# Miniprotein binders against MMACHC-like protein (cblc-1), part 25

Target 1, 261 residues: MMACHC-like protein (cblc-1), of Caenorhabditis elegans (q7z144)
Amino acid sequence: EMSHAESIKRVVDQKLSSHEGFESHMFKIGSYNEAVGESSPFALPYDDSTMALLILSTPDMFDVAFRKWVVQKTMDFGSFDEVCEMVSSPIQSFLEDRLEIMSEKLRKVEENFEILHDYSMTPQRRPKILMQTCGHVAGAAFYYQPCHFQEDGVTWPPAGRMGPNLKFIGLSLHPIYGGHFAFRSVLIFPNVKIPEFCEKEPRPILTASEDVRTALEKFNYNWKDSGFRDFGNPTRRYSTTQMEFFGRPVAERWEVLRPWV
Key: E = the ipSAE of ESMFold2; O = the ipSAE of OpenDDE; V2 = 0.75 times the mean of E and O plus 0.25 times the DockQ between their complexes.

## First folded at step 13 (miniprotein)

Design i1 (from i0 with M33L; at its last fold request DockQ between E and O 0.86; V2 from the best seeds 0.78)
Fold by OpenDDE base, fold request of step 15:
Structure i1 (fold): chain B 261 residues (1-261), chain A 86 residues (1-86)
Amino acid sequence: as target 1 above (261 residues)
Amino acid sequence: SDEKVNRLAQRIEELLEKVYELSNKIAELGDPLLLLMIWELMEAIEDLATLVHELSKNGLSPEAINQIETAFQEIEELLNELADMI
């Protein structure tokens, strides 16, 4: 069973390679369900030993793989302006293309799998899966939750933009990329059991409670400036172009990519 | 009291409609940060609906109204910030 799980992971890693800005991290559904709570609306209806793979993107997804895709689409459509008109959601369309190519290869190794995306919603418009929890459980990125960094007799977080009626959002930090990454999808394999598999513990990049509180404050109050991404001293970061792309209103994002073609 | 509660319920429905529209747009962008923020808004609106229901059981005091209006303001501020990105 572990050999089959490893063969699945190899196919995923071949089609979503680290060189192209992807990582995959294996975990058990039971480890995720334990973390969210078995009675949680986020618990997944699979056996505890069921294999899952978390897919995340690194800076190179945008700067290498997505850039190649944009150039190719521009050639296929004949002009950049035609691509801008025909493709409303360039990152999403790119990810769908890459996941489809991966899925076609994966189906030859294991036909029975489900894909949950970061954007996957229930009819009640709740997330189908908590990606930050998956990242923590899989040992991919440490998830800093506000509830773990409250002190008795201290009012934290302070009242601000994410005031007392808005819950303070937790932050995941990758050991290499800090906040310069994104969770994308989880592959679930109902027929593949990995009971003997032990996930790696996520590396605590921030160790001082004060540093964690500062990072969480920067994330919740100033998420638009992306300064939260630099916590943990990342060795690789989003390019200036990628930072500009995600920092712009959606209608202005294509124009950021014009210099590529 | 019933008229005030009904007005608050209507305002919550209007917020839900706006958040639903934004959530549909955001879900197609491949921007995980905007997704986290829209889910935060959805949770906050549900919590606000619960708050309005709880505080309305014994009538809305001036303090209860102020708490509800503060919650609306916080939600609307974040909603506007997301709307500016779409």
Scores: ipSAE 0.805, ipTM 0.916, lowest interface PAE 0.7, mean pLDDT 93
Fold by ESMFold2, look of step 13:
Structure i1 (fold): chain B 261 residues (1-261), chain A 86 residues (1-86)
Amino acid sequence: as target 1 above (261 residues)
Amino acid sequence: SDEKVNRLAQRIEELLEKVYELSNKIAELGDPLLLLMIWELMEAIEDLATLVHELSKNGLSPEAINQIETAFQEIEELLNELADMI
């Protein structure tokens, strides 16, 4: 079973490689269900030992793999302007193309798997899966939750835009990239059981409670400026181009990429 | 009080409809930060509905109305910020 699980991960890592800005992290569905709570609407209906792979992107996904894809599309369609007209959602289109290529190869090794995305929703319009919980459980990125950083005699979080009337959301920070990464998808393999697999503990990039509270405040109150991504002084960061692309309104994003071609 | 509760419930439904429409657009972008924020907004609206229900059991005091209106304002501000990005 572990040998099969390792073969599956090898195929995924070959098609979604680290040099092209992807990481895959193995975990058991049971570890996720324990973290969200067995009665939670977010619990998943699989055996506890069911294999899953969390896929996340690092800065090179945009700077290397997506850039190559844009250049190739420009060649295929004849001009950058034609690509812009035909492809309204370039990141989503690129990811779908890459996942299809990976899925074709993967089906030769394991036919039965499901893909859940960060955007996958239930009929009640709730997330099908909590990506930050997956990241923590798999040991990929420490998930800093506000409830774990309360201090006796101190009212925190303070009142504000995301104050006591909106939930103060937690922040995931990668040990290398800080906030310069994104959770993308989870592959679930109902026919693959890994009962002996032990997930590693995520390594926190922030250790002092005051640093965590400051990062959470930055994330919740000022998420648009992306400053939260730099907490922990990560060694690798999003490029200027990627920061500009996601920092602009959607209608303006394609023009950011024109210097690539 | 019953008239005020009905008006609050209508405002909550209007917010939810706007957020559902926006969530469909955001889900297509491949932009995980915007997606995380729209999920937070949906949860906040559910929490607001619970708050209105609980506070209305004993009548809506001026303090309860102020608490509810503050929550509406915070939710509407986040909604407008997300809508401006789309």
Scores: ipSAE 0.730, ipTM 0.863, lowest interface PAE 1.2, mean pLDDT 90
ESMFold2 (binder alone), look of step 13: mean pLDDT 84; pTM 0.791
OpenDDE base, look of step 13: ipSAE 0.790; ipTM 0.910
ESMFold2, look of step 14: ipSAE 0.682; ipTM 0.842
ESMFold2 (binder alone), look of step 14: mean pLDDT 84; pTM 0.793
OpenDDE base, look of step 14: ipSAE 0.789; ipTM 0.911
ESMFold2, fold request of step 15: ipSAE 0.702, 0.700, 0.710; ipTM 0.856, 0.852, 0.851
ESMFold2 (binder alone), fold request of step 15: mean pLDDT 84, 85, 85; pTM 0.787, 0.802, 0.803
OpenDDE base, fold request of step 15: ipSAE 0.803, 0.805; ipTM 0.916, 0.916

Design i2 (from g26 with Y33F; at its last look DockQ between E and O 0.85; V2 from the best seeds 0.68)
Fold by OpenDDE base, look of step 13:
Structure i2 (fold): chain B 261 residues (1-261), chain A 86 residues (1-86)
Amino acid sequence: as target 1 above (261 residues)
Amino acid sequence: SDEKVNRLAQRIEELLEKVYELSNKIAELGDPFLLLMIWELMEAIEDLATLVHELSKNGLSPEAINQIETAFQEIEELLNELADMI
């Protein structure tokens, strides 16, 4: 069973390679369900030993793989302006193309799998899966939750910026990339059991409670400046082009990519 | 009181519609950190709906109305900040 799980992971890692800005991290559905709570609306209806793979993107997903995709599409369509007109959602279209190519190869090894995306919703308009929890459980990125960093006698977070109905959101930091990464999808393999598998522990990037509080404050209050991404002193970051791309309104994003062609 | 409750319920439905529309657009952007904000907004709106329901049973005092309006304002402000990214 572990040999089969490893063969699945190998196929995924071949098609979504680290050189192209992807990582896959294996975990058990039971470990995720334990973390969210078995009675939670986010609990997944699979056996505890069911194999899952978390897919995340690194900076190279944009700067290497997506760039190659944009150049190829420009050649296929004949001009950059035609690509801009025909492709409204470049990152999504790119990811769909890459996931489809991966899926075609994966189906030859294991035909029964589901893909959950970070944007996947239930009919009740809830996320189908909590990606930050998956990241933590899989040991991919440490998930800093506000509830774990409350200090006795200290009122934190400070009252007034987030109203009574807005909760303070937790932050995941990758050991290499800090906040310069993104969770993308989870592959679930209902027929593959890995009961003997033990997930790696997530590495804490921030150790001081004050640093964690500062990071969380910057994420919740100043997310637009993307300064939260730099916590943990990442060795690799989003390029200036990538930061500019994600910092612009949708209608202006394609123009950021024009120098690539 | 019933008219005020109905008006608040309508405003909640309008917020839910806006958040849903925005969530679809944000999904297309390929920036997952923005999705976390949308999920929080959805939860906040659900909590607000619960609050409105509970307060409506006990009567909408001026203090209760002020609490609800403050929550609406905070949700709308964050919603607008996210909408500016699209």
Scores: ipSAE 0.529, ipTM 0.810, lowest interface PAE 1.3, mean pLDDT 90
Fold by ESMFold2, look of step 13:
Structure i2 (fold): chain B 261 residues (1-261), chain A 86 residues (1-86)
Amino acid sequence: as target 1 above (261 residues)
Amino acid sequence: SDEKVNRLAQRIEELLEKVYELSNKIAELGDPFLLLMIWELMEAIEDLATLVHELSKNGLSPEAINQIETAFQEIEELLNELADMI
């Protein structure tokens, strides 16, 4: 029922709030399965009307929520150096802590749910869920697929690193943040049906086909410099601290955060 | 079976393990756009395994070996680029 679904979403939004850099986007599993293909190995084994929530992060996740978490961990362990020693994967640890807090409260209103992460794998080491497809069907972020931007008489994509043995990858861009966001998790509620729910259409930040082709080329051929995130001139972006943190080797990343404490 | 086929199968398994280890490190970074490259690598390695199987049915000609080695090179180049960021 939609009333129950709205209650679930409210709990999620209270614990993963927009001012702390999270968004939740409701969709039906059936919409996802239709988009991947209902015979696809990526189709999920739930009724078409099954409720799902896509969780994504925006730049404030790092600058507000994660910063608070680092400060609190420093207090808990007694010093920043001790946190660095005890926590090897700070972003993953922060997200796990935050999801556990949310899950505890969520169980009070709906006990039966599953969480799939961006990194979740099948035993065959393939993604359990296609996040870019979720983003599109939920109306959260337009998924630009290479096959939709080919033209008669124009060969594209250009020859390069992605030769015949590596496929040219599509790209999701958020209407506000461009590539300065991240898909995090999908919550699936097998006992909650929303057959009448109508997902929003995703709003594209890029509208000209040539801009899309250039963004896809930037992502596929030059992803290391993060320039793909800036296509569409997004109005909100990752902070310089976040860009430094993700641009450093793992062993050096904690030192980027020392000014926070 | 052919000694060359056995060596190719071992090399494919080593690639899968390297990509899996990279996926864990990339997940720890918290930037899932890089995981899209991991998913492409895993798919490409599975396609390579299929290619080796199909080309080996009638023995591995020099042309078949060249096709297989080209695929390895493309996969290994992307893998090394991702590994250098860790």
Scores: ipSAE 0.707, ipTM 0.855, lowest interface PAE 1.1, mean pLDDT 89
ESMFold2 (binder alone), look of step 13: mean pLDDT 84; pTM 0.787

Design i3 (from i0 with S23A; at its last look DockQ between E and O 0.77; V2 from the best seeds 0.71)
Fold by OpenDDE base, look of step 13:
Structure i3 (fold): chain B 261 residues (1-261), chain A 86 residues (1-86)
Amino acid sequence: as target 1 above (261 residues)
Amino acid sequence: SDEKVNRLAQRIEELLEKVYELANKIAELGDPMLLLMIWELMEAIEDLATLVHELSKNGLSPEAINQIETAFQEIEELLNELADMI
């Protein structure tokens, strides 16, 4: 069973390679369900030993793989302006193309799998899966939750833009990339059991409670400036182009990419 | 009392409609940051609906109304901030 799970992971890692800005991290559904709570609306209806793979993107997803995709699409459509007109959601279209290519290869090894995306919603308009929890459970990125960094007699978080009625959002930091990464999808393999598998522990990058609080404050109050991403002293970061792309209104994003063609 | 509660409920429904519309647009972007923020907004509106329901059972005091209005303002500010990105 572990040999089969490793074969699945190998196919995924070949099609979503680290050189193209992807990582996959294996975990058990039971480990996720334990973390969210078995009675939680986010608990997944699979056996505890069921294999899952978390897929995340690194800076190279945009700066290398997506760039190659944009250049190729520009050649296929004949002009950059035609691509801008025909492709409304460039990042999503790119990810769909990459996931389809991966899925075609994966189906030859294991035909029964589900893909949950970060944007996947239930009929009740809730996330189907909590990606930050998956990242923590899989040991991909440490998830800093505000509830773990409250201090008795100290009013934290301070009153700010995320007022008392907005929940203070937790932050995941990757050991290499800090905040310069994104969770994308989870592959679930109902027929593949890995009961003997043990996830790696997530590495805490921030150890001082004050540093964690500062990171969480930067994330919640100033997410647009992306300053939160630099916590943990990442060795690899989003390019200026990538930062500008995600920092602009959607309608202005294609123009950021014009220098690539 | 009942009229005020009904008006607050209507405002929550209007917020939910706007957030759902925005969520559908954000879901198609591949922008994980906008997605996290819209999930937060959806949760905040659900919490606000719960708050309104709980406070309404005990009567809407001036303090309760102020708490609700503050919550609305915070939600609307974040909603507008996200809407400006779409």
Scores: ipSAE 0.776, ipTM 0.902, lowest interface PAE 0.7, mean pLDDT 92
Fold by ESMFold2, look of step 13:
Structure i3 (fold): chain B 261 residues (1-261), chain A 86 residues (1-86)
Amino acid sequence: as target 1 above (261 residues)
Amino acid sequence: SDEKVNRLAQRIEELLEKVYELANKIAELGDPMLLLMIWELMEAIEDLATLVHELSKNGLSPEAINQIETAFQEIEELLNELADMI
């Protein structure tokens, strides 16, 4: 079973490679279900030993793979302006194209799999899968949860943000990239069992409780400026172009990319 | 009065529809940070519906109305900030 699982991961890594800004991290569905709680509405209906692969992107996804895709689309459509008019959701379109190529090759090795995305919703308008939990159980990125950083006799975070209004939410930080990464998809393989597989423990980039609280406050109160991504002084970061792209309103984002062509 | 509670319930339903429409647009962007804020908004609106229900059992005092309106304002502020990025 492990040799088949490794063959699956190899195909995924060939099509979503590290030098093009992707990582895949294997985990068992049972580890995820334990973390969310077996009675949780977020628990997934698969055997505990079912293989899953978490896909995340790193800065090179934008700077290498997406850039190549934009250049290729410009050639295919004849001009950059035509691509801008025809493609309203460039990151999603790029990821869909790449996942389709990967899926075509993957079906030759294992035809029975499902893909859940960061944006996948149930009919009740809830996420189908909790990506930050997946990141933690797979050992990919430590998930800092506010409940784990409380101190007796100290009110934190400030009242009014914890409920019944807006909840103070947790943050995942990658051990290399800090907040300069994104969870993208989870592949689930119902017919592939990996009972002996042991996930790595996630390595925390932040260890002092004070630093964690400051990062969580930055994320919850000032997320627009992206400063939360730099906590832990990550060694690799989003490029200036990527930061400008995500920092602008959606309607203005295409113009950021014009120098690429 | 029952009319006040009905108007609050309608405001909540309209808010849910706005957030759902925004969620669909944001899903197309491929920026998962925005989705985390959408999930927070959806949870907050469910909590607001619960708050209105519980406070209406004891009557809608001026204090209860202030609590409810504060929650609406906080939810609408985040919603507007996300909508401005679309």
Scores: ipSAE 0.604, ipTM 0.807, lowest interface PAE 1.4, mean pLDDT 88
ESMFold2 (binder alone), look of step 13: mean pLDDT 84; pTM 0.785

Design i4 (from i0 with L29I; at its last look DockQ between E and O 0.70; V2 from the best seeds 0.72)
Fold by OpenDDE base, look of step 13:
Structure i4 (fold): chain B 261 residues (1-261), chain A 86 residues (1-86)
Amino acid sequence: as target 1 above (261 residues)
Amino acid sequence: SDEKVNRLAQRIEELLEKVYELSNKIAEIGDPMLLLMIWELMEAIEDLATLVHELSKNGLSPEAINQIETAFQEIEELLNELADMI
C-alpha cells in the first residue's frame, strides 16, 4: 500500500513539479481529523488511515508556470487583449488546466480520488477543509494560532483594530518561503490506506513569542502590504510582479501581466 | 426591545447576503488572501448573530448595544475592503 501511495505521489509531483512552483505533502485523514476535532464540522468522513496529498504553490507557480501559460494563451488567442477579454479568472483557469492534466495522469494509477480546493464550500457556506491545519499536519508549514500565544494578564491582540467579533486569523509559515506560498488543494484517496505512515513535524520558523505576535499582527492588520510574508527570512519570495498582481483590484490584474507578452 | 432585536436580525441577514455574493466571486479568483478574509468575515457574522441572540435574551443594555454596533462596524469595514478588491 505504501508503494502504491508513493506511485500516486510521484505522478502528482511529475505533473505539479517543484520546478513549476508546486509541492505535495502526504498526510493521513485521521491526523487532520484529530487536529480539527473528530466532532468538528470540518472533520472529513474517511477512515483515519486514508491517504491525502496537500498541494501548495510556491513563488515559481506564478513567475514560471503561470507566466508560460499566459504566453501560450496569448499565442493561442492571437493577442493579449483577446486573452484578457476571454479569461476572467487567469489564476483559477491556469490552476484548473494544471489540475486537469494532473488528474488525467493520476486516474491511470488510481481512479478513485476526490479534490478539495481552498475555495470548496459546504451547502452551509463553510470551508470543506481547513488548509492551514492540513499544512501543519502534513509538516509543510507551521501554523501559528493566536490562542497559543496569549499570555496571562496581557491583553493581546490589542483591542480596537479587529473588534471582539473579528477573530484574529492564524498564519502559516513555510520553512523556505515564509509567507510567500499558498495552499491550493487536497487530494483524498478513499481506497488507499497508509496506516504506517508518519507525517513529518512542521518546523517552527519563529521561536520567540514576541516575533510570532508581531507576525500575526502584521498579517491581520496589514495583509494587503504582504509584509507578513517576510517573517522567517524566506530565501525565495514572490516577485515584484506577483506582489503587484495580488495587491491590485481584480479588474486591474491583467494589466500587470502585459509586459510578459 | 423586540423591535431593536428584529432590526439587528435584519441587518445580519443583509450582511449575510452581501457576504454570500462576495464569497461566490472570491471563490472564482484563485486569490488565497481574499478567500481567507471572506471565511473570517463569514465566521464573524455567525458570531455576531450568536451574540445578538444571547444578548436579546438578557435584555439589550446600552453596553450590549455598543458591543453589537462595534462588531457591525468592524464587519462592514472588512466587507467594504474586500468589495473594493472585486
Scores: ipSAE 0.798, ipTM 0.917, lowest interface PAE 0.7, mean pLDDT 92
Fold by ESMFold2, look of step 13:
Structure i4 (fold): chain B 261 residues (1-261), chain A 86 residues (1-86)
Amino acid sequence: as target 1 above (261 residues)
Amino acid sequence: SDEKVNRLAQRIEELLEKVYELSNKIAEIGDPMLLLMIWELMEAIEDLATLVHELSKNGLSPEAINQIETAFQEIEELLNELADMI
C-alpha cells in the first residue's frame, strides 16, 4: 500500500513539479477528520487510513508554468487579444488544464480518486474541505488560529471589523514562502490505505505569540496590500507581475500579462 | 414590530444576493485567501438572520436594534472591501 501510495505521489510530482511551482503533501483523511472534529459538518466520509494528497502552489507556478501556458495559448489562438476574449478566467483555466493532464497520467496508476478544489462548495455554499486544516495536518504550512493566541488581561484583537459578528480568520504560513503560496486542491484515494503513514509536524515560521497576533491583524485588517505574506521573512516571494495581476479587477488582469508575449 | 422584522429580513436577503454574486466572481480569481473571507461573510450573514429571529421573539428593544445594526455595519464593510477586488 505504501509502495502504491509512493507511486501515486511520484506521478503527481512529475506532472505538478516543484520547478513549476507545485508541492504535494500526503496525509490521512483520519488526521484531517480528527482536526476538524469527527462530528463536524466538514468531516469527510472516508476511512481514517484513506490516502490524500494536498496540492499547493508556490511563486513559480505563476512565473514559470503559467507564463509558459499563456505564451502557448497566444500561439494556439493566433493572438494575445483572441486569448483574452476566449479565456475569461486564466488562472483557473490554466490549473484545470494542468490537473487534467496530471489526472490522465494518474488514472493509469490509480483510476479511483476524487479532486476537491479550494473553491469547491456544498449546496449550502460552504467549502467542501478546509484547506488550512489540510495544510496543517499534512505538515505543509502551519495554521495560526486566533483562538490559540488569546491572552487574559490583553484586549485582542483590536477594535475594528472584528466584533461579535465577524470572526477573525486564521492564517496559514509556509515555512519557506510565508504567505506567498496558495492551497489549490486535495486528491482523495478511497481505495488506497496508508495506516502506517505518519505526517510530519508543520514547522511554524512564526513562534512568538506577539508576531502571530500582528500577522493575523495584518491579514484580517489589511489583506489588500498583501503585507501579511511577508511575515517570517520568506526568501522567495510572488513576483511584482503576480502581485499586480492579483491586485487588479478581474476584467483588467489579462493586460498585466501582455509583456510576456 | 412585524414590519421592522420584515424590513430586516429584506435587508438580509439583499446581502445574501450580493455575496452570492460576489462569490461566483471571486472563485475565478485564483487567490484562495479571498474565498476564506467570503465564507466568513456568508456565515456571519446566516448568524445575523438567526440573531434577528431570536431577538424578535422577545420584541425588538432599542438595545436589540442597536446590536443588529452593528452586525450589519461590520458585514457591509467586509463585503465592500471584497467587492473592490472585482
Scores: ipSAE 0.656, ipTM 0.830, lowest interface PAE 1.2, mean pLDDT 88
ESMFold2 (binder alone), look of step 13: mean pLDDT 84; pTM 0.794

Design i5 (from i0 with S23A N24M L51K; at its last look DockQ between E and O 0.61; V2 from the best seeds 0.69)
Fold by ESMFold2, look of step 13:
Structure i5 (fold): chain B 261 residues (1-261), chain A 86 residues (1-86)
Amino acid sequence: as target 1 above (261 residues)
Amino acid sequence: SDEKVNRLAQRIEELLEKVYELAMKIAELGDPMLLLMIWELMEAIEDLATKVHELSKNGLSPEAINQIETAFQEIEELLNELADMI
């Protein structure tokens, strides 16, 4: 029933709130399976009406929630230097802690659920779930696919390292954040059916085909400079601190955060 | 199978291991949008494995070897670009 599904979403939104840089977006597994193809190796073995929640992060995840987590860890360990020494993967550790807190509360409302992550893999080392497809079918972020932007009389894409053996990769852009967001996890609720749920269409931040082709080129050929994230002139972006953290060698990243404590 | 096919298979396995390790490190960066490049690399490496298998059935002609080496080069270039970010 939709009432139960809404109770589940409420718990998730309470523990992974928008003020702390999270969004949850409901969709049906059937909508995802239709989009990837019912015979696709990426199709998921659940009933079409099965409830799923897509979890994504926005810039405030780093600036608000992760910052609070770092401060709390510093207090718990006694010093910032001790946290740096003991925690090698801070973003991953933070996300694991938050998902466990959410999961503990969620089990009180619905104990039977699964979590798939952006990095989850099958034994064949394929992604267990296609996050960009989830984002699109849930109405969360428009998924710009290269095949939809081919036009007669237009030579595209331009030549580059994407030769015949590497496919040009599609890009998801959030209607508010552009590329300043990340798909994190999908919760799947095998015992919760929402057959009448109708997902909203994603709002595209880019509407002109030439703008889309340019964004795809930036992503595929120049992703290191992060310029692809700014297409559509998003109203909110990763902070300079977050960009510095990602832009530094791994050994130097903790020092970016020292002013927080 | 000829010894050359076995060496190509070993090289492919080595690439898959490198890409898998990069996937985990990119997840640690907290910006998994770049995992999309990893998934394309994994698909390309699996396609290359299939191509090596099918071409080896007729013996590895100079043309077949050139196709295989071109694919390795393209895959290795993207892999190295991703590895430089770690």
Scores: ipSAE 0.696, ipTM 0.847, lowest interface PAE 1.1, mean pLDDT 89
Fold by OpenDDE base, look of step 13:
Structure i5 (fold): chain B 261 residues (1-261), chain A 86 residues (1-86)
Amino acid sequence: as target 1 above (261 residues)
Amino acid sequence: SDEKVNRLAQRIEELLEKVYELAMKIAELGDPMLLLMIWELMEAIEDLATKVHELSKNGLSPEAINQIETAFQEIEELLNELADMI
């Protein structure tokens, strides 16, 4: 069973390689279900030993792999302006193309799998899966939750910016990339059981409660400036182009990419 | 009191509709930050709906009304901020 799980992971890592800005992290569905609570609406209906793979993107997903994709599409369509007209959602279209290529290869090794995306929604209009929890459970990125950093007698977070009714959002930090990464998808393999597998522990990058609070404040109050991403002193970061792309309104994003072609 | 509760319930329904429409647009972008923010907005509105429902049963204090109105303002501000990105 472990040898089969490793063969699956190898196929995924070949098609979504680290050089192209992807990582995969294996975990058990039971470990995720324990973290969210077995009675939670986010619990997944699989055996506890069911194999899953978390896929995340690194800075190179945009700056290397997506850039190559944009250049190729520009050649295929004949002009950059034609690509801009025909492709409304460039990042999503790129990810779909990459996941399809991966899936075609993966089906030859294991035919029965489900892909859950970060945007996957239930009929009740809830997330199908909590990616930050998956990241923590898989040991991919440490998930700093505000509830773990409250101190008795200290009013935190401070009242006023995200009022008492907006939940203060938790932050995941990758040990290499800090906040310069994104969770993308989870592959679930119902027929593959890995009961003997033990996930790695997520490495805490921030150790001082004050630093964690500061990071969470920057994330919740100033997410647009992306300053939260630099916590943990990442060695690799989103490029200026990538930061500008995600910092602009959707209608203005294609123009950020024009210098690539 | 009933009229105020009904008005608050209607405002929540309107917010939910706007958030769902925006969520569908954001889901297509491949922007994980916008997606996280819209999920939190959806949760905040659901929590607010629960609070309004509880207040309808237990009575509306001036303090409770003020808290709800503050919550609406915060939700609307974030919703508008996300809408400006789409």
Scores: ipSAE 0.724, ipTM 0.874, lowest interface PAE 0.8, mean pLDDT 92
ESMFold2 (binder alone), look of step 13: mean pLDDT 84; pTM 0.795

